# Ledger of designs, part 136: VH-VL binders against q0aze0

Target 1, 268 residues: q0aze0
Amino acid sequence: MKIILVNNRFKENTEKKAQEIAGQLSALNVEVIIDNGLDEPYAGTVDFIMVLGGDGTMLRAARRYGQRAIPVLGVNMGTVGFLSNIEINELAEYLPLILREEYSLEARMMLEVAVFQQQSLLTRVFCLNELLLRSNSPRMLSFALEISGQKLEPYRGDGLIVSTTTGSTAYSLSAGGPIADPQLDAFIVTPVASHIINKRPLVVSPEREISLHLLEEREAIIGIDGQIKMDFGAENRVLIKRAPHPLLMVNLKAKPFFTSIDRSLQRQ
Key: E = the ipSAE of ESMFold2; O = the ipSAE of OpenDDE; V2 = 0.75 times the mean of E and O plus 0.25 times the DockQ between their complexes.

## First folded at step 7 (VH-VL)

Design A3 (framework fv_inotuzumab; at its last look DockQ between E and O 0.91; V2 from the best seeds 0.72)
Fold by OpenDDE, look of step 9:
Structure A3 (fold): chain C 268 residues (1-268), chain A 123 residues (1-123), chain B 112 residues (1-112)
Amino acid sequence: as target 1 above (268 residues)
Amino acid sequence: EVQLVQSGAEVKKPGASVKVSCKASGYTFTDYAIHWVRQAPGQGLEWIGGINTYTGDTTYRRKFQGRVTMTADTSTSTVYMELSSLRSEDTAVYYCARDESYFDYLSGTFDYWGQGTLVTVSS
Amino acid sequence: DVQVTQSPSSLSASVGDRVTITCRSSQSLVYSEGNTYLSWYLHKPGKAPQLLIYDVSNRFSGVPDRFSGSGSGTDFTLTISSLQPEDFATYYCLQATHFPLTFGQGTKVEIK
């Protein structure tokens, strides 16, 4: 068995713990790769990914490895979030189950985000939470939203979020988007401070494609899961689709999503 | 308008503790982490540590571990840095700075800074 | 710790001059997905530091276009195409790819 441990570069304790866990796993004849983000994603075949940290760390892991259909376990290390399944102090208890592959998997839809410069692909990213288009100035953006070839009325506002249902409890929520069942596959399109009063979020079928481009010569920013940022101008276009592969999240411990919403949201 | 307003200058004796505050306004408090940076007389900028206001996680430079404590009060949008066992070498202007955060992710880019707080440690 | 060395430590220049400041790190600052957490700051005595450039080459909002950043891996440069009177200050680079975060020692730009 080969396992990747993903930790957070700004949390020294996660690095230390990763090393400790690596030692323990090695003693059990498990090969371990530690990914703290300083190297390229491990390209070899792996059987399991453990994410040591919070939701941000999980998002990074998802972007790096989610397309490879590898079981991913979130191990919380003192944070509050939606993406961790067990606590670090529970790892020892569940380790035998992990090694025996006695766990359930929950498939979470990811976004395929492609950013273009004219006809050239600049980047393609698979992400778990959302794509954000936002103004890079105090001025509102004017941008076009197209869904499966259907052109909507131009949007004017600070920006737009295209989120998965997993991401519904993230930035989309802060922008007034609906909370979605993570077991549901859908896009959530949430305007950010639209000048149109009562501009409502859209729930869109995962079978559709979403495209965005600016309608004016202004500078904007594309944000992916709050971690990747890139300049976005009039010459750029974004195409958003359902990722071809979902993230396979390991479920070792039952987490009641709906009953935990209040607790999690109170912290935001 | 984003603002970080720090508490006033402090004069402390060696061995004492100092607690500096940084009140944030003009943005969603929990969307950003706060870091602390100091500058001793004639020296450059030195990173002390940071606190993620959303997760509550703190990260300290090893040099300060055991002496520094950072806390965040979401009700007042205020971050505190407490430094104990003060030494003359701790005499410096202390700055708080905002850092983009997304859950437990920190960018390490300080886009807005407080005005600074002079802490003088002298016998 | 990752060492960050700026060069020069100080320089004298006149208004209108092109100024170049270099920042070198002891290790690559490339992080996940190609992100490089290198930023530049301007600091005047008695004032709060100001962000100029983030992620190597992105100007912060409100920063004049005379400021530009470039570089990759371990070598980074801040360029002021035409120095203005308000630009006389100390400049710092900051790496945040590696823990702990570390600043360069600073470059003081003085009036000639």
Scores: ipSAE 0.614, ipTM 0.863, lowest interface PAE 0.9, mean pLDDT 93
Fold by ESMFold2, look of step 9:
Structure A3 (fold): chain C 268 residues (1-268), chain A 123 residues (1-123), chain B 112 residues (1-112)
Amino acid sequence: as target 1 above (268 residues)
Amino acid sequence: EVQLVQSGAEVKKPGASVKVSCKASGYTFTDYAIHWVRQAPGQGLEWIGGINTYTGDTTYRRKFQGRVTMTADTSTSTVYMELSSLRSEDTAVYYCARDESYFDYLSGTFDYWGQGTLVTVSS
Amino acid sequence: DVQVTQSPSSLSASVGDRVTITCRSSQSLVYSEGNTYLSWYLHKPGKAPQLLIYDVSNRFSGVPDRFSGSGSGTDFTLTISSLQPEDFATYYCLQATHFPLTFGQGTKVEIK
């Protein structure tokens, strides 16, 4: 069995803990790859991914491995979040179940994001929480949103969020979007500080294609899961679709979404 | 307008402690971590550590581990850095700086800085 | 610790000159998805540092077009295309790909 351990570069204790776990697993004849983000994602066959950290660390794992249909377990190392399943002090208790593959999986929709410069594909990335288009200056943006070829009235404001249901509790919520059950598949389109009063959040079928481009020359950025930033200008457009595969999240311990909302949101 | 306002200058004796505050305004406090950077006389900038205001997690440069404590008070949008067992080489201007965060993720980019707090350690 | 070395340590230039400062890291600064956490700061005595460039080449909001950043891997450059009187300062690069975060030693830009 081969396992990837994903850790957080700013939390040195996760590297030490990952090395400790790797040593214990190696004694059980389990191969371990530690992914601290400095190398290319491991390309070979792996059976399981263990994320040592919070929701931000899970987001990086999802972007790197989420399209490969590998079970991913979130192990929280301090601050509770929406994407961890067990705490680090519970790992020894659940490790036998992990090794015997006695767990269930929850599918979480991801976004596929393609950014173009003029006619050329610049990059393609995957996203678990949201794409954020925002101004990179004190001036607001003027931009166009198209949904499956349907051109909406132009937007004017600080930006726009295109979120999964998993991401509904992140930036989308702060911008006035709804909390969505992560077991639903949908896009949630949430304006950021819109100066056009009738622009409301939209909940959109996951089968739609969403396109964004600027209507004026402005400095903007595209943010992916709050961790990848790309310059975005009048020469660019972005196309957003449901990703081909969902993230497969391991469920070892019941963590009911609705009872956890108040505690997780109260920390913001 | 984003502002980080630090507490005033301090004069301390060797072996004492100092606690510097950094009060944030003009943005959502928990969207940004706060780092501390110092500059001793005639020296360059030196990173001390940081606190993720969302998670409460701290990260310290190894040479300060055991002497520095960083805390955040979300209700007042204020972070504190306490440095103990002061030595003369701790004489420096101490800056707080914000770093965009997203859950436990930090970019390590310091976009806005406090005005600085001079800490002088002398007998 | 990742060492970051700036060159030159100081330079003298006139208003209107093109100024180039380099920053060399002892290890690659490329992180997950190609993110390269290299930033540049301007620092004047008695003032707080100011962010100029982040992620190698992106100008921070409100920073004049005369500032540009470039580079990859281990070698990075800050360019001031036409030096202005307010650009007299010490410049620092910062790497944040590796723990601990480390600054270059600084480059002092002086007016001839």
Scores: ipSAE 0.691, ipTM 0.868, lowest interface PAE 1.6, mean pLDDT 90
Fold by ESMFold2-Fast, scan of step 7:
Structure A3 (fold): chain C 268 residues (1-268), chain A 123 residues (1-123), chain B 112 residues (1-112)
Amino acid sequence: as target 1 above (268 residues)
Amino acid sequence: EVQLVQSGAEVKKPGASVKVSCKASGYTFTDYAIHWVRQAPGQGLEWIGGINTYTGDTTYRRKFQGRVTMTADTSTSTVYMELSSLRSEDTAVYYCARDESYFDYLSGTFDYWGQGTLVTVSS
Amino acid sequence: DVQVTQSPSSLSASVGDRVTITCRSSQSLVYSEGNTYLSWYLHKPGKAPQLLIYDVSNRFSGVPDRFSGSGSGTDFTLTISSLQPEDFATYYCLQATHFPLTFGQGTKVEIK
């Protein structure tokens, strides 16, 4: 069995724990690859991915490995998270179940984001939560949104979010989008500080293709899962569609989504 | 308008503890981590640690671990740094600074800073 | 710990001069997906530090065009194309790719 341990770049906090877990797994004849984000994603065959961290670390794991149809377990090392299933102090209890493959899987849709300069593909990335288009200056943006070839009236404002249902509790929520059951597959399209009063969030079939481009030259950026920033100008176009494979999240214990989000909203 | 406002200057004796506050306004408190950085007289900037205001997780530079505690009060949008067992070498201006976060992800960029709090440790 | 070294530690300059400050890290600062966590700050006595440049080369909002950042991997540069009176200050780079976060020792830009 081969397991990837994914941890974040703050090595003192997480590297020691990752090494301890790797040692425990090695003693059980499990081959371990540690991915701290500094190197290219591991290219070999892998049986399981264990994410040691919070939701941000899970999002990076999903971008790197989510399209490979490999079980991914979130192990929370902090105090709050929606994408983790167990806490780090519970790992020893659940490890035998992991090694015997005694768990269920929950599929979470992902976005495929392709950024073009005119007709040339600049980059293709996958993400679990959302794409954010936003102004990088005090000036508002003017931009076009197309949904499966249907051209909407131009948008004018600070930006737009295209989110998965998993991402409904992230930036989309802050911008006024709905909370969605993550077991549903849908795109949520949420305007950011629209200058046009009646631009509403849209809930759109995941079979749709969404296209964005600027109507005026402005300083703008595309943000992916809050972690990657890319310059976006009037020569650029972005195409968003459902990724070919969902992220396969490991379920070892019940984690009721609605009571968790309700409790989280009370704290904020 | 984004502001980080820190508590006033402190004078402490060796062995005492000091608790400095950093009150945030003008933005969503939990979208930014708060870090603490100090500058001792004649020295450069030194990172002490940070707190993720959304998760409550803290990370401290090794030399301060065991002496520093960072806490966040979401209801008042205030972060606190307490440093114990003070030595004369702890005399410094202490700054809080915000760092855009996304859950446990940190941008690692300190875009706005508090005005600083002078902590003097003398006998 | 990743060491961050600035060069020079101090320099004397006149208004209108081109100023170049270098920051070198002991390890590559490139992270997942090409992200490089290197930023530059201006600090004056009695004032809070101010962000100038983030992610190697991006000017922070409101920062004048005379400030620019460049570099990759382990070698980074802050350039001030035409020094103004308000630019006499100490400049710091910060790496945030590796724990612990590490500042350079600072470069003091003084009036000749």
Scores: ipSAE 0.702, ipTM 0.868, lowest interface PAE 1.4, mean pLDDT 90
ESMFold2 (binder alone), look of step 9: mean pLDDT 91; pTM 0.944

Design A30 (framework fv_inotuzumab)
Fold by ESMFold2-Fast, scan of step 7:
Structure A30 (fold): chain C 268 residues (1-268), chain A 123 residues (1-123), chain B 112 residues (1-112)
Amino acid sequence: as target 1 above (268 residues)
Amino acid sequence: EVQLVQSGAEVKKPGASVKVSCKASGYTFTDYYIHWVRQAPGQGLEWIGGINTYTGDTTYRRKFQGRVTMTADTSTSTVYMELSSLRSEDTAVYYCARDESYYDYLSGTFDYWGQGTLVTVSS
Amino acid sequence: DVQVTQSPSSLSASVGDRVTITCRSSQSLVYSEGNTYLSWYLHKPGKAPQLLIYDVSNRFSGVPDRFSGSGSGTDFTLTISSLQPEDFATYYCLQATHFPLTFGQGTKVEIK
């Protein structure tokens, strides 16, 4: 059995814990690869991915490995987030179940984001939460939104978010989008500070294709899961589709989504 | 809209501790890391560490490990940095700064800064 | 620690001059997901530092277009195309690819 341990390069305790866990797994005849994000994603075959850290670390793991259809377990190293399933102090208890492959899987849709310059593909990335288009200047953006070839009336405002249901509790929530059950597959399209009063969040089929481009030359940025940022100008176009594979999240114990979001909203 | 407001200047004796606050407003507090950076007189900027405001997880530069503690109070949207066993070399202006990254992921890009807090360590 | 060295340490310039500041890291700052975590800050006495450029070449919101950044790997440059009176300040680069985060020593831009 081969396992990737994904940890955060800036977290001293997660690096130490990753080494400790790797030693324990090695003693059980498990080969371990540690991924702190600095190197390219591990290219070989692996059986399981264990993410040590918070939701941000899980987002990175999903972008790097989510399309490989490999079970991914979130192990919390602090306060319980939305994407972790067990606590670090519970790992020893659940490790036998992991090694015997005695767990259920929850499929979470991902986005495929393709950014073009004119007709040339600049980059293609996958993400778990969302794509954000935003202005990088004091001027509002004017941009076109097309859903499966249907051209909507122009948008004016600070930007737009195209989110998965998993991402509904992330940036889309802050911008006024709905909270969605992550068991549902859908795109959530949430405007950011729209000039047009009646531009509301849209919930659309995950089988639709969404495209965005600027109608005027402006300084804008495309953000992916809040962790990858790219310049976006009038020569650029972005195409968003459902990714070919969902992220396969490991469920070792029941985690109540609705009570978790309820607690989180009370903190704000 | 985004604002970080720090506590006022402090004068401390060698060996004492100081606790500086940084109150955030204008954004969702728990979506961003807060870092602490200092500048001693005649010196450049020096990164001390950062805190994930959602989880409370901290990361410190090794030279401050064991002397610095960062905490976050989500109910008041305030981050604290406490530095103990103060030396004259700790005399500096201390800044809090928001990490531009969203979703509790550290990018190390400091988009908004507090006004600074002068900490003077003298006998 | 990854060392970050700025050059020059100081320079004298007049309003309207083109100013170039370089930042060199002891190791590559390229991160595996396409980002290079190198940012530039302006710092004036008595004021907080201000972000100018992030991810090598991206101007932060509201930063005048006379400021530009370039570079790759270990060598980075901040350029001010036509120096204005408010630009007399100390400039710092910051690398955030490698732990710990490391600032350059600063470049002071003084009036001639």
Scores: ipSAE 0.396, ipTM 0.721, lowest interface PAE 3.4, mean pLDDT 88

Design A31 (framework fv_inotuzumab)
Fold by ESMFold2-Fast, scan of step 7:
Structure A31 (fold): chain C 268 residues (1-268), chain A 123 residues (1-123), chain B 112 residues (1-112)
Amino acid sequence: as target 1 above (268 residues)
Amino acid sequence: EVQLVQSGAEVKKPGASVKVSCKASGYTFTDYAIHWVRQAPGQGLEWIGGINTYTGDTTYRRKFQGRVTMTADTSTSTVYMELSSLRSEDTAVYYCARDESYYDYLSGTFDYWGQGTLVTVSS
Amino acid sequence: DVQVTQSPSSLSASVGDRVTITCRSSQSLVWSEGNTYLSWYLHKPGKAPQLLIYDVSNRFSGVPDRFSGSGSGTDFTLTISSLQPEDFATYYCLQATHFPLTFGQGTKVEIK
């Protein structure tokens, strides 16, 4: 059995804990690969991915490994977040179930983002939460939004978010988007500070393709899960569609999404 | 307007501790990590470490581990850096700086900086 | 630790000159996701450092277009197309791909 432990290179406590867990697993004849984000994703076959850290570490793990149909468990290290299932002090209790493969899986949709320069593909990335198009200057953007070949009226404003349902509680929420059940598959398209007062978030089928490009030369960026940034100019186009495979999240214990988000909103 | 305002200059004897503050305003404090960077006289910039203001999680350059402590007070939007067992070579201007990335501070890009705090260690 | 070396350590220039500063890392700074975590800062005595360029080639908001960054892998360049009086300063590159974060030693741009 082979397990990847994903941790944050800047978190000393998660690195120490990853080494400790790796030692325990090796004693049980489990091969462990530690991924702290610095190297290319491990290319070999693995049976399980354990993410040690907060939501940001889970987002990185999802981008690196989410398309491989491998179970991914979020282990909270004392950080507050929505993407972990168990706490680190519970790991010893649940480890036998992990090794016996006695757990349920929840599928979470992901985005496939392809960025083009003219007709040439520059990059293709996957993400769990969202793509953000935003201005990188005080000037507002003018951009075209096309949904499955349907050209919408031009947008004018600070930007646009294309989110998964999992991402509905991240940037999309802050920009006025709806809270979505993460077990549903849908794109949520949320305008950022639109100068057209009645521009509303759209909830669209995950089978649709979304295309974005600038209508005038401006400084803009594309942001992926708040962690990857790319320049975006008038010669660029981005195509967003449902990723081929969902992220398979491990459920070892029930985590009530609706009561958790309701409690969070009461305190924010 | 994003601002980071640091506490005033300090003069300490070798072996003492110093605690420098960095007060943030103009943005949501817990959305961004804060790092600390120093510059000794005649030397270049040196990264010390950073703190996630939402979780309180910290990371430090190895040479400062055991001597540096970073904390965040969300009620006052203030980050503190305490450096203990001061030596003459700790004489430097200490800067706090905001990491542009949120969630995890992965980019290590410092978009806004405090004005700096001179810490002088002399016998 | 990943070593970051700037060249030259200092240079003399006149207003209107084209200035280039190079930054070389001992290891590749390309992250597996295609990002290269290299940024450039301007520092003047008595002032805080300020961000000029991030992710190799992106100008920070409000930074004049005479500043540009380029490079890949281990070799990076900051270019000032037409030096202005306010540009006489020390410039630093920072790599954030590898822990710990490491700055170059600095390049001082002085009046000729």
Scores: ipSAE 0.017, ipTM 0.558, lowest interface PAE 6.7, mean pLDDT 86

